VHH binders against p46559. Designs and how they scored, part 9

Target 1, 369 residues: p46559
Amino acid sequence: MTAIEKFFTEKSPDSEQVLLKVIELGIDFLGGEWKNVDKSQVNVSRVHGGQSNHMFHVTSSTSATPYLLRIHRQPPSQVFTDTVNLAIFSERGLGPKLYGFFEGGRMEEFLPSKTFDVNDVLVPENSRKIGAIFPLYHSINVPVSKSRRCVHLMREWLNGYESLGGGDYEILPTTVNYSDHPKSVSIKDLNHEIDNFEKWSTEIFEHTLVFSHNDLASTNILELNSTKELVLIDWEFGTYNWRGFDLAMHLSETAIDYRVPFPPGIKMNGDLIDNPPNIQIFCEAYVEADKKLKNRSPSDPTAEVKALIQECQFFWPLTNLFWALSAMKHSLLKFENGVDLDVQARDRLAVYFHLKPRSQKIYEELSKK

## First folded at step 1 (VHH)

Design d2 (framework vhh_7nfr_2)
Fold by ESMFold2-Fast, scan of step 1:
Structure d2 (fold): chain B 369 residues (1-369), chain A 125 residues (1-125)
Amino acid sequence: as target 1 above (369 residues)
Amino acid sequence: QVQLQESGGGLVQPGGSLRLSCAASGFTFSDYAMSWVRQAPGEGREWVSSISSSGSYTYYADSVKGRFTIARDNVKNTLYLLMDSLKSDDTAVYYCARGLTWEYSGDTPYSQDYWGQGTQVTVSS
């Protein structure tokens, strides 16, 4: 734990030490009216929803610019990625303004907004709005690696699992009632699954490579209070990747509830996994927004929407393998965040094998063209 | 040297009320979020409620929302749980838990690292 993380996690936001520290940060990075703020005028409150960071909303009764203070809990590589991505989006007007960064944290614009939850993303109108905003982010040129896709991180997590003494992994799902999976998988089996999916994706979807969020759970979507427009946040996994993985990640996350206040801290909804209710509306909105943004010639939207649904279905199991491998590694590190990582890994592996045959069928069909 | 001592449990009739207390020592109480967690016979641990270090933010499990109130006294280093409209399903040992950070408010009980010895609450006729 960094010194700054220890400082903010061990002390009350109402403490004199914290109030003075946020004033010092305001002076250092923002200047202006922060130089004239007394601690009695400052309010520090926690912003809920971002489990990978400690987040504080810093305000005052003066005209000093309010800010969001983010204290990192993530690995250094993810912090680097998130900061670079936010800086680029800040400069392009596509996310909160980045006011500054320092070892262990950053300061950014606080957007008066509602953070979505799983109930919000299941509302058809919200699903349409989310589908419509994706093309804006997918159209951006970002000066980062084009080869470090989801499979690269998956291999890093699996290698980490092995280096920590991990071995064969039993698949015994807790929150889903799937039985069409192996009883257990070896590290060799999991490497084969990654290699196979990478081969399939490269052969049929290489033309779909775009800068992707890769972690668009409901809590990473803000609805602005003033305009009701959506903003996507927390780009710590942002990288060039197959478009369908990014879209499927969001759809997959609509079927998972992390608000469970007792072990295992996670509940997967098999009915939503098998029959996602808003996939049609979501894909229609994406296609229409993408056409407008790129000034593409008129075409049959039905054919394009069907193709995009198939693309999302193809990548859906890979999104679950992605988080399963993360959970396997981090369970060996005894990482605690309110979710039973072994339950998450087992359930996500069960989902992976349940959905994999559909992906194979899609590959076989599209590879013949 | 963290010590948490629960009290106030007992036998109460359905629809009754009870007030639990937790006396904290060995750390700066006002710097930590605090939680109540319960465990019924033969069941796992269930998070009940959490309160931020300042007392400005409170969170409740759906099963107790509207019936229970969590409160704290940072001068007396004491955490409280006021339990109204008690049901037989509320029968459990209630534990006071310390969070390492005030962020434990509203999260699951296994993200916390210190527990008290517990106080028994029995709701029966």
Scores: ipSAE 0.000, ipTM 0.116, lowest interface PAE 21.4, mean pLDDT 83

Design d3 (framework vhh_7nfr_2)
Fold by ESMFold2-Fast, scan of step 1:
Structure d3 (fold): chain B 369 residues (1-369), chain A 125 residues (1-125)
Amino acid sequence: as target 1 above (369 residues)
Amino acid sequence: QVQLQESGGGLVQPGGSLRLSCAASGFTFSRYAMSWVRQAPGEGREWVSSISWSGGSTYYADSVKGRFTIARDNVKNTLYLLMDSLKSDDTAVYYCAKESYGDTFLPGYDSTDYWGQGTQVTVSS
């Protein structure tokens, strides 16, 4: 824990110490009316809703600018990546304004909004809206590595799992009813799967590299109260990546419910994985929005939508391997986030092997062209 | 077991209209895109039209665009094809078809995995 994390976890939000600290931060980073605020005028409330960080909404009865205070619980590398990404999106008007950052935390704009849940992302109109906003984010040129794609993190997590004493892993799904998978996998097997998918992706989709969110679960989508416009948040996994991985990540997450009681705190819906209800509308919206944003007229819009659907289907299993490897490593670290990480790893590996044959078939079809 | 039962075919004069219906059972109809495909004598199956699970998106082959309308009723598990301004080239057996990839389909291609017995449409003077 950092000193500031200890401070905010050990004290009540209405304690004098916390009220004085949030005034101090307001003065230092925002200035203006915060210099004239008395502690009796300040309100600090915890923000909940599927986020792993400690979040507080800081307001006052004055005209002082309200802010969200985020106290980091994430590894330093993820914090650095998320903060840099937010700074870039803040400057371009595509995310909350970043007011400032300090060791162990940051201050950002509070957006009056509804956080989406699994029910919201299954609504066809919402799938259309999400598909339509992806091109805005995918069009940004971010000055970061173009080679640190999803496979870089996968290898890092798998190496971490091995270094922590991890060995062969039994695939015994709990929430998904698949049986077309190996009973267990070795670390060598998993490295082979990463290498094979990287080869396939490079050969048929290298032209699709865009700056990607890589973690667009429903809880990372805000619907603004005033305009009903969507905003994507929590960019700690943001990298240049194959766009189909980013799109498939969101689609895959629509089939997962994190609101179930812990343990296990996760339920995968095999029917939604096998038959994603909104992929057509989602891909149509993406293509149409991308056309308008880039002022382009594709020679065959129907073929472009068809190609994007195949692209999403190709990357779907890889998104599940991605989170399975993360869960395997973090279960050995005894990380607590309201999800049984072993259940998540086993179910996601089962999904990976269930969907992999489709991806191989797509690779074989597209590699001939 | 997936079952698709077409009805509404028949003999019609050029310029006439027909309404085809398809009753679906044995799967969760409301979660699948549905299509109409046709087969003229001596020809392979040709994709005609598709509709998304919600009815929000519809697609048509160039040869029928502006003349045919695809619709669905998820409460009754029924798929429809409204055929206007029929031409002799529309003569074929019309099949109600379930898409193999749930709500995903490939416009312009037959990506279906189950078909009904078909209903004959004959356009002649």
Scores: ipSAE 0.000, ipTM 0.141, lowest interface PAE 18.8, mean pLDDT 85

Design d4 (framework vhh_7nfr_2)
Fold by ESMFold2-Fast, scan of step 1:
Structure d4 (fold): chain B 369 residues (1-369), chain A 125 residues (1-125)
Amino acid sequence: as target 1 above (369 residues)
Amino acid sequence: QVQLQESGGGLVQPGGSLRLSCAASGFTFSYYAMSWVRQAPGEGREWVSSISGSGDSTYYADSVKGRFTIARDNVKNTLYLLMDSLKSDDTAVYYCATPRGSYKYVSGDLHFDYWGQGTQVTVSS
């Protein structure tokens, strides 16, 4: 534990020591009115949540700038990626302002907002709004590796699974009724799937590389109370990637409900996977917003939307292989997150093989010169 | 700075016992699953055992099941491997390791991060 994490873990939020510490941080990182704040004017309230971070909302009765204080309990590498990405989006006005960071924590803007859930993302108007905001984020030039894409993390997870003694993996789906998959897969089989998709994606979609969120589940979408505008948060997986993977990741997550009782704590909806109701409006919104942002001349929007739908369909199975490999590795570590990781891995592998033939057909169609 | 320091290795007779320790610093030890990985002379790395952050869940390679016990002391930030009924095939350098990142995030080119220098275990008559 860092010294600052130990401090905030051991002290009550209303203790004199904590009040003085948050004033010290306010003075150091924000300045202004914080220089004149007395401890009697400060309120520190815990933002309730899981085990990933200690989070506090720091306010005062003065005009001093309120802030969200995050004390890290996560791995340093995960914290580093999220903080760097937040800093870049902060400067571009596309996320909470990053006020500062220090050993073991950071200070950021508190956004009065509502977090979306799976019911919200299935509303057509919300799907349109999400599609329309993606181009803003996809247009940003981020000074990070352009070669370290989703397949790099997938290989790391698969290698981790093997290193933990993992072997052949049986595919017995629990929440989807698919039967068009192998009974089991070997590590060699899974490496072949990663290699094959990387080859296909490079050959037909290399021109679509953009800085991507890669984890846009409903819970990473905030609707601002004041404006009803959307803000995308939690960029811990943010990296350059094929655009269609990022879009397909969001679409895939709209077909998954994590609010079901544990076990399994996850339910995949095969009807929404096979017939996604909002893919048309989502892609229409993306294309229109992208055209406006880039000031490009009117093209055939119908043809462009159809191409983007095909792009999303191509990447959909890869998003499920991505999380399946993570779940396989972390199930061996008995990582606890409210989801049965073996059920998640098996169901996602079943979805992968169910959707893969469509992706192969798309590759064959688009690779034809 | 994240550091892992292994100790407790040595020379032991077949059928003997050893207790390995790994002192961890620079991160919140209790929130991470921890593992033991070994490398025998001239061979690749082999996973031995893992323990959850709370200590409630433990996993073992088939080669060591029933002979080794993994444990942790979250107050002392220390990981243990209790090794009973040692065999010549257990001769290896033993490394303390943690996965890179949490369940939803693994960074870098390695499956494990925060590797220590290792401790040598030699089982020989």
Scores: ipSAE 0.000, ipTM 0.147, lowest interface PAE 12.8, mean pLDDT 82

Design d5 (framework vhh_7nfr_2)
Fold by ESMFold2-Fast, scan of step 1:
Structure d5 (fold): chain B 369 residues (1-369), chain A 125 residues (1-125)
Amino acid sequence: as target 1 above (369 residues)
Amino acid sequence: QVQLQESGGGLVQPGGSLRLSCAASGFTFSNYAMSWVRQAPGEGREWVSSISSSGGRTYYADSVKGRFTIARDNVKNTLYLLMDSLKSDDTAVYYCAAYDTEIYPWGQSTEYDYWGQGTQVTVSS
């Protein structure tokens, strides 16, 4: 734990020490009216709700700019990636403004907003709005590695699982009723699946590499109270990747309910996985927004939407393999419960093998050219 | 300084009952989700039960459902575990643990911000 984390966790938000510290930060990073703020004019309140950070909303009765103070609990590598991505998107107007960062924390724009849940992302109008956001960030050039894609992180997680003593893994799904999967998989089998998907993706979709969020679950989408505009948060997995993986990641997450009691704390909906209700509207919105951004008119807009749906379907199983490997590794770590992560890994592997035949057919069809 | 202190453990016969308490200090208890986690000799940690910061949501491991009840008193800054129909398999050190965000899968599975020192529960004849 950093010194700053100890400071904010061990003291009351309304203590003189905390009030003086948030004024100091306001002066140092924002300046302006913060230099004229008295501690009696400052309000510090804790912010809760789906974040892995200690968060405080800092306001005053003056015109000094209010801010969200985030004190990190994340590993240094995730903090670095998230902060760099936020800085870039802040400058591009694609996320909350980043006011400043320091060892162990950062200051950013407080956005009065509602966090989405699974009910919100299944509303067709919301699917349309989300689909229209993707081209905005898929079009930017981010100064990060272009070679570290989803498969790189998947290999790191699988290697970590093996190094922690992991072995053969039984696929016993709890929340999906899929049975068209192997009874168990070896580490060799999983490496083969990663290699095979990388080969397929490179052969038929190499031209689709874009900067991707890679983790657009409902809880990473904010709806602004004032405008009803959507803002994306938590870019800690942001990297260059195949476009269809990023799109399929969001679509896959619309079929998962995290509001169920723990354990297992997760429920996958096979009906939504097999027949996603909003994929058409979502892909139409993407194509239309991309067309407008590039000032282009596709020769066949209907065919372009159909092709994008096929691209999303191709990558859907890979998004589940991605999180399954993460869950397998993290279930073996010292401070994990493991029960929830094991259910998640088993269900996601079942989804992977259930959807993989469709991806193989798409590869065979598109590689014929 | 943050502290979580468990009490109420001891030796009990199979079929008996115990009430564990966890006294919290040094942080705003009502802002934290709370859990009970146990560890039997030579075994890994096993999650037992959780309660949301408000007390409005409770969760139980399948091995204890119907036998254990988790509760909290935000005025007294105390967490409870009421253990009925105890079995020899319930023998473990029971730890009180705090997490400062809402109960959700990743937070429940990956980490706790604060831990108590543990209290021993032994179920034997």
Scores: ipSAE 0.000, ipTM 0.163, lowest interface PAE 17.5, mean pLDDT 83

Design d6 (framework vhh_7nfr_2)
Fold by ESMFold2-Fast, scan of step 1:
Structure d6 (fold): chain B 369 residues (1-369), chain A 125 residues (1-125)
Amino acid sequence: as target 1 above (369 residues)
Amino acid sequence: QVQLQESGGGLVQPGGSLRLSCAASGFTFDDYAMSWVRQAPGEGREWVSSISGSGGYTYYADSVKGRFTIARDNVKNTLYLLMDSLKSDDTAVYYCAKHTRLYYGSKDTYGLDVWGQGTQVTVSS
């Protein structure tokens, strides 16, 4: 735990020490009226802390600029990636303004907004809006590695699992009723799955590399109160990746409910996994927004939309293998985030093997062309 | 609008018992998991116990397991902590805290909105 994380975890938001610290930060990074603020005029309230950060909304009764204070719990390398990503999106007007960063935290714009939940992302019009905003983010050229894709992080997690004493893993799903999976998998089996998917993806989808969010759960989507525009937040997993992985990640997350009591704190909906209701609307919106953004001549989008749906279907199982490997490693680290990580790993591995045959068929069809 | 008011603390001898209460208002009480968090003099906040919104799931820090019992009354919108076999190490200010929806049964203070003022528990002879 960093010194600043310990400070904000241990102190009450209304303590004199915290009030003075947030004024100090306001003066240093924002200036203006913060130089004239007394502690009696300051209000500090906790907002949703998420899994990776503590968050505080800092306001005053004066005209001093309010800000969101984010204190990091994640490793320095993930903080670096997230901060660089936010700085770029801030400059492009595609995320909250980044006011400043320091060891262990950052200050950013507070956006009066509604955070989406699973009910919101299943609304067809919201699926259309989300599909339409993806091309804006996918068009950004970010000066980071183009070779460190989802499979790189997957291998890091699997190697971490093995280094922590992990071995064969039983696939015993709790929330999905799938049985078309192995009873257990070895570390060698999982490495082979990663290698096969990387090979397939490189052969048929190498041309689709874009800077990707890789973690677009409903709670990482804000709807602005004033305009109803959407903003994507929390880019700590942001990397160059195959476009279909990013899109399939969001679609997969629409089939998962984290609002259930812990344990398990997670429920996967097999009916939505097997028959995603909004995939057509979502992909149609993506294609139309991408065409408009790239100023492409009007053409019949039917073939292009059909191809994008196939692309999303291809990557869907890989998104579940991605989070399964993370859950396996972090379960051994005894990481706590309100989800039973072993239930998550088992259910996501069951989904992976259930959907994998479709991806193999897509690979076989597209590799012949 | 969330308000949490703790009560029931006091001075007790080692081996004694206390019952803490937390009156909750300003939110739909049975929709949220609740926790007890304590802070000893000169130390950080330590998670003690959590209970799910329904009351069907309970969690305890290893230091209090078998001695403390967390309970809730969703009709009265009240959270309880029943503390038995108290030790000098249990001396702390005890806070009632509401979880965010994404955090249930956490063993840390992350994802907790600490809204109560706390109640002092002192265990000494």
Scores: ipSAE 0.000, ipTM 0.125, lowest interface PAE 20.0, mean pLDDT 84

Design d7 (framework vhh_7nfr_2)
Fold by ESMFold2-Fast, scan of step 1:
Order: C-alpha cells, then sequence, then structure tokens
Structure d7 (fold): chain B 369 residues (1-369), chain A 126 residues (1-126)
C-alpha cells in the first residue's frame, strides 16, 4: 500500500489531517482560490464504487475549483497508462480534465453525472448513443505502443498465473448453463487459444487496429446531468487493439450483472450472450457516426453494418478469455474486488468455448476472400 | 430473502445513551458495507454512519461525530450503533440499511441502499 493510500484509507475524510492535505493538493495543482481556503470551508466525501481506486469528491463553500481525488490501488504500470491516456483526452477536450498527478494518486474534474448500470445499457436509445461515441476515439492517433494489443496482456496474466503456482484449471461454470467446453484446460491449452486468436485476427482484421478503451463496462459510462451527453472514463486498459474487440467488450459487458450479492458478486446472462438485443442498433450507430466523422458515404451501408456485426461476434469470445485470464492470476494474489474471481474465470472460460465455434466459422469464411 | 431487524430504541433524557442493534439474515453479512440512516418526524431520511464489510473503514455524519460509534460483528451477523450524549435533535426512527453493490463514480457513498429494516424509534425528551 502506498503512503498516500494508507493516509487516506486510515483517516476519516473530515479529519484535520485529510482536510489540510486536500487543501495542500488544491494549492499545489490548481492554485487560484485554493490559496485562500480555510479547513472549515472544505468538504471531503468518499465516492463509493469501483475496485481500482479510492475516490473522494473535494469541495469548498468558496469559488475554489472542486475536484475528484483518485488514490490508486492498481499496479504502477497500469496507473501510468491510465494517466497518460487521460492526459491526452483531457488536452483534446475528451473526458474529464486532468488537474494533476502525483505518486499514488491524481486530481481530475468532477462531472455531475449519472453512472450507467446494466439496465441503462440495454435501453435501445442508450445503445445507439454508446455506439456513436466509439468512432470519436477510434479515429484518434495516440502516441503509445501500437503492438501492445489484448493478447499481450493475456500472455502477461497467464505467465503471472503460472509463476504464482497455477496449473490446470477446471471449468465448472456457476452462473451460465453452458456445457460445450472442456472439463479442464492446461496452461499450454490457454497459450494455444491465445495464439490461434492472434493468428485469426491478424489474417482477417489487421486493417481494423484502432486506439481502444478495452474495458467499457456500464459503470465506465457517465451520463452528464446537464446535457445528457455520455462520457467514457477509466482508460487504464486503453491501448491499440482490433476494433471489434473494443466493441465486443462493451456488448459482452451488457450481459453481465455485478449487482448480485458477493459471493459471487457476478452473474452472466446466457440469454443476452446468445441473443444480444441491441447489436443491430449499436452497429448502425457506429457506422453512421463514423460516416459523419470521416465525411464519407458508403456505397452499401447495409453490408457495412452486417460486416461490423460479424466483426463483433468474432471478437466476443476473446473478450471473455481476456477477463478469465486476469481473474485466474488475481485469484492467486488473494485480491479482493467484490467479485469471486474463480466464479468469474470459470464462467468466462465457459462463455469463451461456447462462442468460439462461431468465431472459427467467421474466420474460415472471411479468410477465403 | 434479505431481512434486517433493528432493536434497542426507546425514550431517553438529553445527555443519555442508547445502543442499537441490527440482526441481519438472508445474505452474506460479512460481504456488505452497512449503514445507519435516520428519519425525524416530518423530515427526509438522513444518513448517520457507514462501516465497510471488514469493519476497517468507518464514516460518520458531521452531526453525530464524537458522539456515536458504529460497529459490526461478522460472526453474529449484527450491526451496532452506540449513541452517547444524545440531543433532542437525535429523535428519529433509526434504520439499518445494506449498501448496494451498484458502482457509482460520482455520488455520495451513503447511497444507494438496496435493503432496509423496519426501523427502531429513538426519542430524546425530558
Amino acid sequence: as target 1 above (369 residues)
Amino acid sequence: QVQLQESGGGLVQPGGSLRLSCAASGFTFSSYSMSWVRQAPGEGREWVSSISSSGSTIYYADSVKGRFTIARDNVKNTLYLLMDSLKSDDTAVYYCARVGETYDFYTSGHEPFDSWGQGTQVTVSS
């Protein structure tokens, strides 16, 4: 635990020590009216939710700029990536303003907003709005590695799992009723799955590499109170990746409910996985927004939407393999995040094998062209 | 399925003390953050205190800091509120509440609550 994480977790938000510290940060990073703020004028409230950060909303009765204070629980490498991504988006007017960062934390703009939940993302109009946002950031040239795709993180997590003493893994799903999977997988089997998907993706979708969010769960979508515009947050997994993985990640997350009691703290909806209700509207919105952004008119809009749906379906299982490998590694670290990591890993592996045959058929079809 | 049952309320004089208890059943108590919320006659609900699932993180409303203590016993599935130096303004029905697992980046951590007890009446009067 960092010194600053210990400081903020071991003390009450209204303790003199915390009030003086948030004033110090306000003066150092924001200046202005923070230089004239007394501790009696400051309010610090904890923002609950999320597994990766401790969050505090810092306000005052003065005109000093309010801010959101994030204290990191994440590894330093992920914090670096998220901070770089936020700095780029902040400078371009996309996402919350980054006021400053320091060892173990950062300060950013507080956006009065509603955080989406699984029910919100299943509303057709919201699916349309979300689909329309993706082209905006998919069109950005970000000065980060273009070779560090989802498969690189998967290999890092699988290597970490093995290094921590992990071995063969039994696939015993808890929340989905899928049986079309192996009873167990070895580390060698999982490496082979990663290699096969990388090969398939490179052969048929290499032209689709774009800067991707890679973690667009409902809880990473804010609806602004004033405008009803949507803002995406938590770019810690942001990197260049195949476009269909980013889109499929969001679609996959619409089928997962994290509001269920811990344990397990996760429930996958097989009906939504098998029959995603809004994939057509979502893909139509993406194509239309991309068309407007690039000032282009497709000769066959229906064919483009159909192709994008197929692209999303191809990458859907890979998004589940991605989080399964993360869960396998982190379960061995005894990491507590409100989700039973073994249940998540087992269910996500079951989904992976259930959906993989469709991806193989898509690969076979498109590789012949 | 989820059930929260408060007890320990009553009539006390200003400056007195009371100990409230909340018996939880129908869920894994040790996995949830818990809160006390009160409602005075004719007023809305006011958050009083919260305690994390492990008991290591505790928060109090400004109006009760230094006078109230929240505690939990995860073996007995019981939440407590120890109230000292009671004032007439503390008169309210006190509710035990389970903090929901809905992720919320930009709202106060005392909401949302997904389960509530029936309440126990605390009256501070001479």
Scores: ipSAE 0.000, ipTM 0.122, lowest interface PAE 17.1, mean pLDDT 84

Design d8 (framework vhh_7nfr_2)
Fold by ESMFold2-Fast, scan of step 1:
Structure d8 (fold): chain B 369 residues (1-369), chain A 126 residues (1-126)
Amino acid sequence: as target 1 above (369 residues)
Amino acid sequence: QVQLQESGGGLVQPGGSLRLSCAASGFTFSTYAMSWVRQAPGEGREWVSSIYSSGGSTYYADSVKGRFTIARDNVKNTLYLLMDSLKSDDTAVYYCAKQYSEGVTRGYLTDSFDYWGQGTQVTVSS
């Protein structure tokens, strides 16, 4: 934990110390009217849009520029990636403006908006809007590594789990009602699963590499108050990756409710995992928007939509293995984010093994040529 | 059994004041962030205000900032909304809402609540 993270974790947002610190940051990075602000004029409100950062909306009763203060809880490499990604998207008008960064945190534009939740992403019209904005982000060329895909992070987390003394892991799901999984997995078993999925993905989907968000939970989607346009936020896991993984990640997150009391702070909906209601509308919107961006004629997309649905279904279990491995490592680090990480890991591993047979069949079908 | 019971609504003239109360029972009130959400006839839900369980930090929608004050009494397990300078646009059913666990509180997010009260009608003349 950085010194600034400890400071903001231990102190109330309305404490004198916090008010003085956010004025100091406003003066240093934004200037203007922040130089004339007294602590009595400042309002600091905690925002829980993401699970991996402490976030504060800082405002003043004056004309001083309001800002979002993000205090990092993630590893330096992910923080660096998120900051670089935000700077690129800021420059291209695709995300909040980046006002500044410092060791352990950053300041960015607060967008007057509604943050989506699980109720919002299950609305068919919103699912269409989300599908339509993905191609805009997937079309961007970002000057970062193309070899650091989801499997790279998975191996880093699994290696971290092992180095922290982690061993065999029992799969005992709490919220999802699945039983078609091993009772336990070894580190060797999990490495084999990563290797197997990487092999399959490379053989049948290598042509689908795009710059991907990789973490599009409902709370990382903002609907702007003024235009009703959507903006994607929190790019700390942004990497080049297989397109279907990014799309499947969002679809998987529509089946997870984080509004339940902690512990466990998470509930998976098996009915939505088995029968996702909006996958058709979502994929239709993606294909249509992608064609428009590439200046291609809007021909009957039936075959392309069916192929994209299959692509999403193939990657769905991998998205759950991804977060399971993260949760396993971070539970040993005693990381706190309002979710019981062991419950998340066990439930997500259960989902992985439940969906894996479908992915294997898709691989076998598409690899035949 | 979790219960939230609102009271204090009624008919008031423009520029008037009302105090809404929400009596909470069936959970440890002091450990949860609480919110007020309103719904005007034919409109969607609009988040109005939130208050944290600890520290007393408060948040307001732009439409009510400077006119409304949210407060809580952890001894009485009661949430309050003090409404000043009421406008016709404030006419709505006002709901008391319990946010899910403090670790995942959503200060300004509508529908991020696990329990809602029955509501209390506020009508500002014309």
Scores: ipSAE 0.000, ipTM 0.139, lowest interface PAE 13.9, mean pLDDT 82

Design d9 (framework vhh_7nfr_2)
Fold by ESMFold2-Fast, scan of step 1:
Structure d9 (fold): chain B 369 residues (1-369), chain A 127 residues (1-127)
Amino acid sequence: as target 1 above (369 residues)
Amino acid sequence: QVQLQESGGGLVQPGGSLRLSCAASGFTFSSYDMSWVRQAPGEGREWVSSISTSGGSTYYADSVKGRFTIARDNVKNTLYLLMDSLKSDDTAVYYCARTSYKLTYPGEGYTVEHDYWGQGTQVTVSS
């Protein structure tokens, strides 16, 4: 246990010692009005947080900057990479501000905000805003492995499924009306699909590698209360990956409704999958923001937008295979939730095989084989 | 207005089980991560568990891992906490809470804040 962890673990948040310590940290790392704060003006509340951290929300009745105080319990190697990622996003204004870090802890910004829902992401204006912020995140050089992409996690889930006694999987879609898929798939078949898509992606889109969110469901988008600016959160699956996967992941999630009756608690909308209403607006916003950010010469904007739409369409089935493999594994763990994981896996596999021929055609068209 | 109403608490013997429910109204329940937070006699609030919007991701305090299961029903707008192998240390008032802010980091867990809370339901584990 670090000295700082021992200090905060052994004392009440209301104790004089804790109040003086959070003032000391405020002065040391933030300065400003913290130099003029009396302990009687400070409020420290324990935050609900993961077991890996002791969390405190530190505020005052003054104009001193409030902060979240995180005291680490995780091994140093695990917190190092996550802290570096947060520091980079903070410096670029793309996440909570990292106010400082020290041995055993860090201080960061609390963001008063509203979480988006499915209705929000279907609004064209919001799709444009989301498209415009992706290039900001995709432009960041994050000092982590560039070789561990979505396909590595997919293989881990499939291996986990097999290790839990999983076998052949029947594709019986419940919420989507597709029939252009195999009746069943083996673990060997699924490994082949992963390998094949990795090969195609590497051959035609290797130049598109960017640090990606990989899980941009509506609820991982915050709208800041004060500015209405959007912030992307929950980078748990963040890796270097093909950008089209990241963009297609968000677009795919706009075609799925989790508000339907349980069971199954999920409905895939085939009309939105086949004819996504906001893909044009989303890709236009991405291209415009990317050009502005990179200060690059104007190419044919229409051709560039069409190419990005094609890139998103290529990766769309892979995003569904990604979550299907997760659902297959976690279904065997008999996880209780608001979504029938077996229905999710079956429907997502049906979507994968329905969309795969388009991806193959794109590969053949862009490959000069 | 946002309302969260807990039920299912009570007196139970060590090793027993309880199922807590939280009925949510006044907001789109399926669009928010939800949490259970408890407060033991004379102690501060302790986070117990959180569940993502679809239920695909769950998080547990080490003290309850393997014993408690968080679940949700987005059709019924209801959050659940299934508590098995209850211990005297689990004695607390259990609160249902709506997540206002979430930040998850690979390998280190997450930061979570809540903007709305229920009134709480008392769980007492005693012989």
Scores: ipSAE 0.000, ipTM 0.203, lowest interface PAE 17.2, mean pLDDT 83

